# Designs tried in a protein design chat: VHH binders against WD repeat-containing protein DWA2 (DWA2). Part 13

Target 1, 350 residues: WD repeat-containing protein DWA2 (DWA2), of Arabidopsis thaliana (Mouse-ear cress) (q6npn9)
Amino acid sequence: MQGGSSGIGYGLKYQARCISDVKADRDHTSFLTGTLSLKEENEVHLLRLSSGGSELLCEGLFSHPNEIWDLASSPFDQRIFSTVFSTGDSYGAAIWQIPEPYGQSNSSTLECVASLDAHVGKINCVLWCPSGNSDKLISMDEQNLVFWSLDSSKKSAEVLSKESAGMRHSLSGGAWNPHDVNSVAATSESSIQFWDLRTMKKNNSIERAHVRNVDYNLKREHILVSADDESGIHLWDLRKTKFPVQELPGHTHWTWAVRCNPEYEELILSVGTDSAVNLWFASASSEHKTSESPVEASRQRVNPLLNSYTDYEDSVYGLAWSSREPWIFASLSYDGRVVIESVKPFLPRR

## First folded at step 4 (VHH)

Design Q11 (from A11 with S31R S57R L105F; framework vhh_7pa5_2)
Fold by ESMFold2-Fast, scan of step 4:
Formats: sequence, structure tokens, C-alpha cells
Structure Q11 (fold): chain B 350 residues (1-350), chain A 118 residues (1-118)
Amino acid sequence: as target 1 above (350 residues)
Amino acid sequence: QVQLVESGGGMVQPGGSLRLSCAASGFTFSRYAMSWVRRAPGKGPEWVSTISGSGGRTSYADSVKGRFTISRDNAKNTLYLQMNSLKPEDTALYYCAKEGYSYGFDYWGQGTQVTVSS
């Protein structure tokens, strides 16, 4: 089975590569996306799924001074988000605030809450602490992890710690552990590194060539999913890292990103350079696999691919599950087209 | 300023060969993986091949495995694609892409046209 043209579309005027679920929006399924145009005048769009899910509406359009290469919404404040951006010859990161009232303002002006000024090279990502009571951030360039404390009232961010991962280019991205706020995973050309934020030291690593992306399973404390160029998608039990507990066949090209579902531990989205978005059913524990019915376990082992979404005119770089309605995801192709899909027909039934 | 300039395209008959080049400037070439991506008329971009910064690791799309070879000369800041046994379906604009620090590519060149016809 393959996905069709049943998705709900929204077109940005300019190219784009980043989209974030607005996790702190408890009332609506909402997404933030930012443009990547050669013009200095770029845009951030606040998109809301209508009641009943028939339309994706722009509830805010904000001016952004530079090309946006990454964007992440705050998990505790629906008005706050970070961008990683390029000025042409340099890279920066900053924290922005949407004007009051959220989703109702006629103002196009974002307030800059803080600039993250600790990097000299290209910034890979800004990660928000998943704890609802923490204003802590991690930013990564190719060599450094920087741990920040954000003070919105003083419009400033303080560097708590800065550590080098090495003298050569090695880091490509990471993920903050949702089950341990003192742990961050960082990806490199040769490994997945696990950092303790209390000491700013690497505690452990998994040797794996050219990891593109990682994500933590939100329901299983010890499960991490990785994507790489050669091997596809791997599920890891962090208690036994010598071998992955499951391998999923990857895309026909590179796998750019993997996203674990926030409610359904078995559901994973992946995206590759083949312009396909794949929905997978995967279980990382032997106990979980054993507890399933023989028929369901057999089907899962035979074909873990539940559906493939291929109706894209350009490469897909952005993927986000809705935390509000976890059977919904947004995909973003480079031409600026956002598509909302429902995976209700593929939900695990228990 | 990052600059990528592709060259070496042209017209060839099926079964022929071409060698593409990409001259890179504005960044430390040896520290980044480089890729070739193509766009056929009326189609979206298709990834073709990637080579690691050191040249020690290469990967290829299934459609070109055994026919294309990616290589680089870090002393000259140049990326190459040797294309053998060309097929009509290889007709496309070929782009040089610099790998970003996160997933994806942070720059594409202007492209070089490859046309395979009898």
C-alpha cells in the first residue's frame, strides 16, 4: 500500500526545509515553518489545523531577517521558538517570541528574546530541554556543544558550559533525551555520542558510520532510533549497544530524518532523498514482540513498512508529528509545500 | 562565500562516457562530504552519489551502481563523477552539492547538462 493525494496542503511562497510541531499548543494542532529564500526578508508561518481537520490555516505570518536553516518550537511556551539562520557569510541562532495574543495578532514583528553567540562556525541545531519547567538549551556546531540558560525577562541567554567534541569536524546534530534531562545524544561521522550535561563529558558512544539523525522513543526509556546513509534505520537498546535490536530497510537513497511517534511507541516516520516519507511499525523490545499475537508478530516481521507517501514535487526535509493529535504528521518539501497526513488507518490496535 | 561550479557535461550516445567536475571554494573542502544530485526534465531531484570528506567512504543510488564512480581531489578542491555505460534515462542537469552540518545539503551549484541520445 502507498499513500495518496488525500493530504491537506499549504504552499509557502519560498523554499523551506524546517517545520516544528508547536508542542506547547494544547488547544490546536499547530506547526511553525520558516523560509529559506535568498532575500534577506524571510518569513515564519504559524499554521493551524482547522476544527475537523479539513484545512491548514495561516494564523500568523512573521518577518524574519535571515534564511532559516532550522527551527524548533519551545515545548513549554507556544510563543517561543528558536531559529538557526545564515546571513550569507556567517551563521547564527536566536530565540524569538510571537506577538500577543498567540494566533490572533495582526503584528508581523517577532521579538528577539536572545541571541546564541557562542559559535564561530555553522550551527547544526538548537535543542530545547524537554522538561516543562526548564529554560535550558543545547546548541551544536561541528565541534562544540554549548549549554545555555535562557532568561526571557532579561532578554538574554547565559552560557552555562561549552565543550569541544574534538578538534576536527565531527558533529552533525543530536537529540535531547526526553527521559533524562541530563542526557543529550550527538551524531558524528563515526558515532552516536551520549553526553552528561552535569559534567559536559561523553559517557558512552555507539560506533556507527555517518549517522544523519537520531530520535528517542518517548514511551520506551532505553530505545533510540538512528538513520544513516548505508544501513538505513536502526533501533537501539541503550542498555546493550553492541548490536541494534532491529534494522529497518532504509530508503533507496539517503535517510535524512527519523521521527518517533509521541504516543504510539511502535510508529516511526522516515524521510529520504528519494522524496518518500515512510511510515514504519517497529518494536525494539523482545518482551514487546513476544507479547503480540502470533499473527500480528508474523506480519510485523515480514513487512515493517506500513505505508509510503510519495506525492512530492521536491525533496522532503521537514517532518513533524503532532503531539496534540498523534495520528497526524506534517511533511515539508523543499519547494515550500506543507502536507498534513492522518495515519489513523495504520494505528496499532491494543 | 561558498561557490560550487560544475562542468564536463555534454551530449553522448547510449553506452558512452562523461566525466563531470565540480570546483569548490569558500570553505574547507576536505572537511565536508560532497554529493552529486541530478534533475531530469519534468522530474524532481534525484540523489546520485556521495563521497566523505576524506574520500574513504562512497555511496551510490541503485540506478547508477557499477556505472558511476565518485571521487575527489582535496588538494585541488575538486569533486568528480565518472559516468560510464550511459543510458537515455541518465539525461539530466547534474548538480554538485555540499553536505551541511545537519542532515541535508546547504548549497547546490548551477548544474551541468548531460544529454544521452542516439
Scores: ipSAE 0.000, ipTM 0.312, lowest interface PAE 12.9, mean pLDDT 81

Design Q15 (from A11 with A33Y T50Y S52R; framework vhh_7pa5_2)
Fold by ESMFold2-Fast, scan of step 4:
Structure Q15 (fold): chain B 350 residues (1-350), chain A 118 residues (1-118)
Amino acid sequence: as target 1 above (350 residues)
Amino acid sequence: QVQLVESGGGMVQPGGSLRLSCAASGFTFSSYYMSWVRRAPGKGPEWVSYIRGSGGSTSYADSVKGRFTISRDNAKNTLYLQMNSLKPEDTALYYCAKEGYSYGLDYWGQGTQVTVSS
């Protein structure tokens, strides 16, 4: 795209805060988003980028019984996704299946594959196993990690293990390691904890004040990115965790989400309290990070911000890269507006 | 149910001061960090300040640093925002919010209106 100043918009009828790319859709750039309606039944929208990339189309609209606070698509089945939801009095999580045929169904009814009933407090997230066996899930509340086996054929989920992280309200989220299916990162107010799923014990931790969010670099097995309330964005080399290998300035005060690009190891998206979506070039993520001059090295350190997207009427809560077209991302503001942006002008040479 | 009730807003002249209060119920107040978030007319929400459950750590948006002070009284389940040296651009509906979701803060309550004008 040349001179692209605005993205492609789609408006949901209700407020919303979560969006996920449909990772398993290999034919289309697709996203799932869910609503926060207090008075009406809630909805899940299947959004597809049109041929030619000029509009975002709703290819499925499904009824969901509760307010949706988090949503994640299965990495191996385009019809399967998880929601974390609230009824006002309680919290729950469940696995849902889109009716057949995918993207062409006239049915508005989601099939509940499994209910994840091991939590008594607020549930923060459901993580899908990114590689290996697709039947494994992790769910996290404010204190507990629960390891699940999903049997979609029998429409059931079995608890394999449940462990406490200690203090109540210490956990805020996590990420599954895409390079080690036995490892999950969990964020807390004082550390990033690395859990071994074979033993359900912490193997390692990085001491860091109030980490909000983490994401793994999908191309570099040793790079983890974290976001926190005070210092912005840090890149960590998991082989040497005493100090971060790079710090990005972050947002004007508080960064609450980061997303590593699935194809371009240097590209990171972040969102913060300033409601800006920032696109960063993180040179420490590159396997070939040689600089030919001190000036070039200085530029990578002082000017890692490639672009800032600020054209939002409401707070941005949702952020997702497309796995199929990795130069595309979707952002979601609280008023229910989805915007598709292209980062083609900022791609490294290939 | 979780309930947050804001109060203390009003009209003030530039350079004036206001103290906002938030009465919390329905959850273990001391276990959650709390925030103030504001929404100016025609604008999206802007995070203003947070305070951790113990009161031991606070943070502020750059626009209010040095002018606003967040505090809490865990025995009374009450959150406060002391606002000094108020500017016209501080005019907004102010919300008390507790942490409890993946990427941000909830708005819980009616908010309290602050209007700074001469």
Scores: ipSAE 0.000, ipTM 0.266, lowest interface PAE 14.4, mean pLDDT 81

Design Q16 (from A11 with S31R A33W S57Y; framework vhh_7pa5_2)
Fold by ESMFold2-Fast, scan of step 4:
Structure Q16 (fold): chain B 350 residues (1-350), chain A 118 residues (1-118)
Amino acid sequence: as target 1 above (350 residues)
Amino acid sequence: QVQLVESGGGMVQPGGSLRLSCAASGFTFSRYWMSWVRRAPGKGPEWVSTISGSGGYTSYADSVKGRFTISRDNAKNTLYLQMNSLKPEDTALYYCAKEGYSYGLDYWGQGTQVTVSS
């Protein structure tokens, strides 16, 4: 099986690792990406898909003081985003604001809304509350989870609570549950931990070594997708975590990113060490009900791989679905190449 | 400055063995997961094996499981890959990779060449 090759390219001058769709931009399919320049100053690019869908245009180029390791747009304000960045000997995080007017300013200066400086350790993740009406965020270092309230008008962030996961857990990232704003999944060396933000306590976990990434299914309540080094991609029903409900088969490569589609519940994107971006069809429902584990049922199904995108000259680290046009995704390879792809040929028949 | 220097590659006949080493510097080696990744001629990178910072967890690609062993010596800041029962399809440039904080692997060296031929 082959898909159409309709990729639209954009080249950053420098290496890059992170890309995020601009979730709060309801008028345009837009992405933010940040550079990893070994020079002191780095860049954030605001990229917009043209109305005809044929070009990816830079509608803003902003100076950023440090190498950008992660970037996430605010779900409630198209001008606001977070970066996780290196300072040489440490990692920090901050909230930034694009100058007015959005996507039309000649200014290259980002306004710092808040520095997330409650961490003694190296910050590795900033998560935004997925509710469109919440200014809450979570930051993580290897040992601590910090819950914040952001006030963009006062240009400040307040620590609401801070809790340690303990020395043995080495937190590496996570995802905020879109179906329960009081729940956050955190990945660690040995488990996926589920934290209750009302108590700031871990109330459940899935024992799983070396989980690289997790993402929640936006349409299927209770479904979490994980990517790990041992077996690739697993779909979990959070109500019954003894076994995954589905395993995506035959993966011999390290999978470090997985992204559930925001509208099509069966579509998942992943990237592995082979720098292929894989599009998967994964359903939480079994067509063959068996008393054996869901993994055995998955082995009996047709190949879930819909397409593999392989036209990359360097490692792919960045991956983002468009929330506005959910049949579109952006991928970013380390050499700074952004590619926009359409998955329309592979969509479920509505 | 972070540095990873691979060594131990060479030419070997099918069924032979090689031990690869990676000397790490510029970071607290024991706190990071480490991996071996290989690139065969005309192919993209293929993940081979991973080991946790403590060495308590290891993982292998199905193609090398039972033949390769990953290990580390945190006192010497060195990562190892013991490669047994080598096959022609193991021919590749082998890279030592350090886990980054967000998303994926960092390649820091030029790799070490392994060639399996008769």
Scores: ipSAE 0.000, ipTM 0.319, lowest interface PAE 12.1, mean pLDDT 81

Design Q6 (from A11 with S52R; framework vhh_7pa5_2)
Fold by ESMFold2-Fast, scan of step 4:
Structure Q6 (fold): chain B 350 residues (1-350), chain A 118 residues (1-118)
Amino acid sequence: as target 1 above (350 residues)
Amino acid sequence: QVQLVESGGGMVQPGGSLRLSCAASGFTFSSYAMSWVRRAPGKGPEWVSTIRGSGGSTSYADSVKGRFTISRDNAKNTLYLQMNSLKPEDTALYYCAKEGYSYGLDYWGQGTQVTVSS
């Protein structure tokens, strides 16, 4: 759509920061997004891409009592998702269920499945076990990791363990390792920490200041991508962490989010304060790199930046690949504008 | 309710100085990093500077390093930006931003306009 109006748009009435694809929805390309309004009631929108791919439709609009600062869909149940929220004076996290029938209900009422009440102070994220058959989750505040078991039928969450990262470590987020369900990465002001969930102990770390976000490559078990506010995006081989295997310095401002593509191991999305969403080709994330000649690789992959999406009126905070149609992503700017883009022209050769 | 109110902007000639202030309320100010972000006409937002909750650590964009100084008064719940040796390219709407729960910063209020012209 170059030369035309910007992609496929959807406008929320209020400011928003978070969007998640509905990972467990295998029939439709769907997204969940939540608002953060100080003056008005907050909402969760269930957005579905039409069968022709020409419209983004609201198939559910649900009341949420608090400002939503983070939202993540369950990988095993399309009706289940988590929110991290502010009540003004305190912080909370909870697991919610969309009313039946999914995507066809006229009810605006979310059912609270479980409240995650093990935290004091600022909660940063809720991470779902990426296995499609696990009900385990991790929540993080600035100092603690809490490991949970969720029972949706009993409407309860049980604390399996809780550990402090230490008084010197302000945790800011993390990612669950999709290749090792016993491993989670946590970001802090001074490092990326790797935690073993069997012992609830930190077993390794990468010393790196101001890391904002990390994501694992879903196809390459040793590749982690990090974003920071000083030097941009780095790809790490977890077998050799002294230096990153690749650097992607595409933002002139700090980079706060990176998202590895669920199907195309070379494709990475990033977002920063420059109001740009960048699409990258990272050859270091591919095993086929070793079979290609250095001359041919140099000619084909000189510039890792494939495209920059800049048609935003406000800062972009939300970014999600579709798991169902992995050539599609959704971006969300602070003013509440959701945009769907296709990266089909940039897909790597297979 | 989180509220951030910026002030101190205005018109100044190249080489001049301005001091911006941000009055914060509705949260425990000393527990959060604070930032200044600017938006120049026709451009996207540019991160300018960050100060950690304790005030002990600061960082700056390369374009302002050596000219701008970020500081805070946790007893007064106030963030400051001292801007020296101002250039025409510093002309922008300046926003006070609180550290977000995940992924970057949140902007509150209308910002304060800085115009550097001869």
Scores: ipSAE 0.000, ipTM 0.318, lowest interface PAE 13.1, mean pLDDT 81

Design R1 (framework vhh_7b18_3)
Fold by ESMFold2-Fast, scan of step 4:
Structure R1 (fold): chain B 350 residues (1-350), chain A 117 residues (1-117)
Amino acid sequence: as target 1 above (350 residues)
Amino acid sequence: QVQLVETGGGLVQPGGSLRLSCAASGFTFSSYAMGWARQVPGKGLEWVSYISSGGSTEYQDSVKGRFTISRDNAKSTVYLQMNSLKPEDTAVYYCAKEGYSYGLDYWGQGTQVTVSS
């Protein structure tokens, strides 16, 4: 049987696990993806959706010295992005700059803007500050959060603060709150932790086992979505964290990632170990739900699952909405296949 | 260099048993969660089992009570003991290492398990 997705495809030569939309590119729907090759030199691809939306084109192909485990584009500079990588014997993270001119395939050489060398163990992620006026970064390993100031013109990064979560906590990732630049969420095996960047202290937590991923709703100030390997996907109202406001039961296996849509507050993408990408319609929290059971609230929904994408030949690890065209997402399977899908038929009525 | 090498697959009758082994190298084995996933003919990859660095285990519902995952940190090896095998367990089984931000990453070449008379 021939496999694959119904959308627009692009094949990387090597295995890959990470993809990021280029949020700062306001002229084109663009994505950055990096390879995970153990035997050969690694690559970063700048992919651009063609005028008219019929093709994914490689507008830049750049050499990267190491296996790329995570990648995030700067929200405010289309040439700047971070990678988390393995050197075989150790782990690193760095900030890179695409050579001028942006979107031309004239040079294969990335400029290293800064090395983030405050970590000695497994690095999980680099988070960019979501505000328009900040060059701040957070990096996380299994025990530590490190707060950075980036100066791209001086090609340097300064540690502003470093705090340990303690040896009993295994941090696995996180998300920066788009509605409060002084707040980040960090996931661990036993909880979702909320950290105040002004004090570098944990000020709240949700006790929840086996959380794999979190994402904030970009339109609703108090809504966080979590993915776990027990019961799937949960929507939390951060004002009232005793119970989730909604549970989405579509994955029968671990849910690895959730992505809130940047424009349509009801739309969520998820990916699980069942090799499925699911598109969900999630209700907003109600002002009248302060004593209501989340199970009872979920029973009021007819069907929260809008569509399921299952035509993948390998595990899906990469998932990104386009910020420029928010009815478009990219998925990346481990074999290096990128697929672009449109969710226009499922857009909520405004 | 991260490497995962699966062994122990083969042909068994329904109701039989197999033990899969995965030899890991190129990373600090004891610091990472490990798991098994399978590719069923005509289907995509599906998760089978997980073992944390601390030894906590999880299983797909269809294999719970029949399969047991374990690890030997001194040998950098993860195992899958498969009992009471069914024809629907026929698949290529992949050893998987914990990823940095998301789920399990499949590094191995896989080992074929066929349950048939």
Scores: ipSAE 0.000, ipTM 0.262, lowest interface PAE 14.1, mean pLDDT 80

Design R2 (framework vhh_7b18_3)
Fold by ESMFold2-Fast, scan of step 4:
Structure R2 (fold): chain B 350 residues (1-350), chain A 117 residues (1-117)
Amino acid sequence: as target 1 above (350 residues)
Amino acid sequence: QVQLVETGGGLVQPGGSLRLSCAASGFTFSRYAMGWARQVPGKGLEWVSYIRSGGSTEYQDSVKGRFTISRDNAKSTVYLQMNSLKPEDTAVYYCAKEGYSYGFDYWGQGTQVTVSS
């Protein structure tokens, strides 16, 4: 028998790999997702969780030129988002605006706010500054970081700085530090690099093979979570990067991505090539705490894996926590299936 | 549709050699990095090697000096030449195509390599 998900499903017409929480939507739990169709014109869907929490509804369907490889919603304007796209033999990135009125499905036409025309080659991601009023963006290709200022009213983006990461550091992605707007992390096949945006210089790095993804903890300052293909998931204290502060076993196979919960500092989601989504509980491990008696340590020991969601028919690449309802996440499998799950039974007690 | 088809696996004696091939279709092969990963019985997936679109290569430490990855863009094929094989190399070997944000995002069905006396 085919297995079924316990969550709320929504099917896109085409293959897809990217989904983003609409953090600027304060009235609804909403997500944006974009398609990856090699034959057809591509689409962006605005998905909204119903007030009863029982349905995921399409409140906007927009035409997008070219296949979408990455998508990120603006944290300050619910109508604005970025895409990274392929035209077949070229790559681009642009900032788009949903037509007025937001969430009414009145028009299928996206307005291009700005084109990010500073890259030659493969673009991996566009990162929005997590500060509430910032117009700043970072875009990354496999060797360059580009720092941008966006002016939505003038429909333009200005390059503030551009810097190369160097030939041995093929960049694959990154994350903007929510506790230090001048710091971004960039991942590569050989390291995690930390860049100072004031100087556009790499200040620190953690040598780590095949890092696939990183995410910052929104509540715990200095904590970064990484996923790599050798040893799974590591929690790093950025003040002491010689050793990780905690290790979580990854997937049965390979860990592709990690996402820290925006409200519950202990909760982490991960995805692997085993087509599973894992929910983890990460508690701070201290040298003094681990010196507790073996009997008491055994009684208090919680399996860090809280739940595994395995009812996917294709690889899962898209993950997003809801900022508005942080016990909810969206997952997206490559066949275009979006699933909304609640982790409410697993929330830490207060 | 994107397809990756691995061939070349089999049974070989310790110290022997095998050459794996992966035939790719459904995308512009020359633009993407290609790689090999293996599923070792009792372990998770582990990277073996990859080759970038420009031809630069990387290897896991345990296979450096023994394995060589190469590509033929005209044939849309990536290869893994495996020399001095050890029992520890026994695994299902998967061909993988480059993604953008998450490394490699498409896998073949795999080919079994067994190193045994």
Scores: ipSAE 0.000, ipTM 0.267, lowest interface PAE 14.5, mean pLDDT 81

Design R3 (from A11 with Q1D M11L P14A S35Y V37G R39Q P45R T50G S59A D62S S85N; framework vhh_7n9e_1)
Fold by ESMFold2-Fast, scan of step 4:
Structure R3 (fold): chain B 350 residues (1-350), chain A 118 residues (1-118)
Amino acid sequence: as target 1 above (350 residues)
Amino acid sequence: DVQLVESGGGLVQAGGSLRLSCAASGFTFSSYAMYWGRQAPGKGREWVSGISGSGGSTAYASSVKGRFTISRDNAKNTLYLQMNNLKPEDTALYYCAKEGYSYGLDYWGQGTQVTVSS
């Protein structure tokens, strides 16, 4: 190992923006990543961390017909994932299946399980219901939320509901609430909107300009993390949305992605336009306190930035925690370099 | 096809000024945030500035805040970077970039070279 480099690398031949852990893979720490080549056919790579944790191995290489702008693995089936893609003239989303046997096939052909055809214009994301038992999906374009039921055996997706956020509310992304399957957060130009999937209506919002990304804390109910271009990273208690419960100084530049750790409630990853990946420690110390004095805050506060990963030659766009080994994350820079890092030295003590 | 063409770079003395332009085509310009980035020799890409689709919001890297001004003309599909009080450390290839799905950058132009003499 070279001084200043602690990660395990894997190089894609083409530019890339998206990476997802394979949440349903219970036997291996695995990731899916997709390319956005403008000149060549695009690819999806299935990457597996070796049993010794020292190598990233390509266990599948699959042809994908379009530039891949977003990718998410199914939480209930390790062979199923979604892509959001551009065809040059239009945008689409589809559900794909990896050929059998999973991670052992020499076939490069993905099976299209379903096309998500309810959108006109730019699609921002596809969200999988996080319960692990649900076949439900949400897809978002700049104006609409679409609620889907997926039947992989019939190779079809059915629109359950489609609702518009309105002409002056440009949606940019969102996150499905892991503690309430009927709730989805959607980011817009001026707010974080909370949508009730039972009625497909916006029932609450947090007024914040230029929110770029949101993620839910998987262990703590009611905690949402947002990234914006004014104050960096905010932690919200959804029961008390007038003010954030904690503010973290963001990146030197805009913070465009935040990822809560699936097991360690205090750990957050962020990435910004400065090509740095930051690991943060955030403790919600105010859940049972009506106010904090500066003295009390000073006593309990440690430097919230635990580590900064800066060994990148191009902008970092992709971040994914491993759900199987939650002290591991993958980062992806635009030049197609995947790096696996361990945060074991920074884990909260007991 | 999305196309971004940068221009306006060149040689300039320290303390001088340059105005960069980016001509955009192939998409609805006013619907997307636009960015300027740069890459100095032997270094990675660095974000410099960003502007919202309407032009109502701007942001700057700390190293250029107060010296550089980003603006756009949506009627002309053109992005601008006014660079004042240039320093030798501003020497870089400057890129125009379009907002992408991840709220990152989905397209970079070819770049325009800026060289600041000490």
Scores: ipSAE 0.000, ipTM 0.301, lowest interface PAE 13.4, mean pLDDT 81

Design R4 (from A11, 14 letters changed; framework vhh_7n9e_1)
Fold by ESMFold2-Fast, scan of step 4:
Structure R4 (fold): chain B 350 residues (1-350), chain A 118 residues (1-118)
Amino acid sequence: as target 1 above (350 residues)
Amino acid sequence: DVQLVESGGGLVQAGGSLRLSCAASGFTFSRYAMYWGRQAPGKGREWVSGISGSGGRTAYASSVKGRFTISRDNAKNTLYLQMNNLKPEDTALYYCAKEGYSYGFDYWGQGTQVTVSS
């Protein structure tokens, strides 16, 4: 693959696998990342990209009692985030609040807003409702989806509904539909399931083995991107799920995660076992589907890989686009290294 | 400390069989899905097979379906891959991987070499 550029680096003390942009931070390009040390004590880091983009600075370092396997920031409150964590023998999930004032390290203590105690199996993720003012959450274990209402003032979370995905479908993760707040995609070993949150019923599915990750296109209402171990990366039109509308050539590595860009519908990031982050141009995600020239259409099809970022010493597990500066992304490798990269030279806007 | 140790590789003629083993330690083996992957020289990493923590569910890459069988012994903390009707294209370094949290893998073994002559 193509060689990557040198980015801005930040090293965590311990191994890590999860990173999230701070979606509710409108003033700074910020990220939250959590550690998974073999010790019980772990850390959450609040990272801020400096003015001018030359440094990634730690603006908060917080103690977390257990190793962190997943982390997601609230879309409505920059101080609120979820973690999924190991308790040694099992997995738990909770909602945490950063000490006030936000962005200062004068306290290392996180306040537990709510524990998500509805799971007896391995919890895979916590999804926040993508509308900026919702108190709704989804959590998933290997068999169950749980729909929650969060009350930060009462420091509690209420189960609104809980449903089993059935025995064929060991759930591994999912994504909340940004164009339909009543729809969630859940990934499994054999399919992508689409769930209606009003009824808590699975209303459709795409048969696909070992789907690792899905993400919705934020601009194109019906476009979903999937990553799986066998087939690579696929773009789906949810109105016509018999065949994918585009396949990205990912057969040279296992693809674990895909992230659609929040502003540039053609741009997708992927990560796999090659310890590379790939930036793709996906024409099927574009609002402008027709080209004026057969030559131009041919060029778009020939090489959708725009760039490969390969300056990693360990496997990359974490990827997050910045919602504030959407030409920026953070990647996280297992050794605890965070790298900030700019895709500005590859933007599709001409 | 998570540790995965593969064994059972070797040289075999096309049409032959091999049984790979992966000894796991440092985690509760029965709680995690386990995987076999491979990498041939000049090729990227390729997923081969996966098995759920209980052993109740398995999956295979299209290239090995019907020829390879994944299994596990949770009492012995051991993962297996039975490889039948081997082809020259199966020549690769084979390694086992522990399931990551929500997707992917959070640990790999050092691998065991399989060479299939034609």
Scores: ipSAE 0.000, ipTM 0.282, lowest interface PAE 11.9, mean pLDDT 81

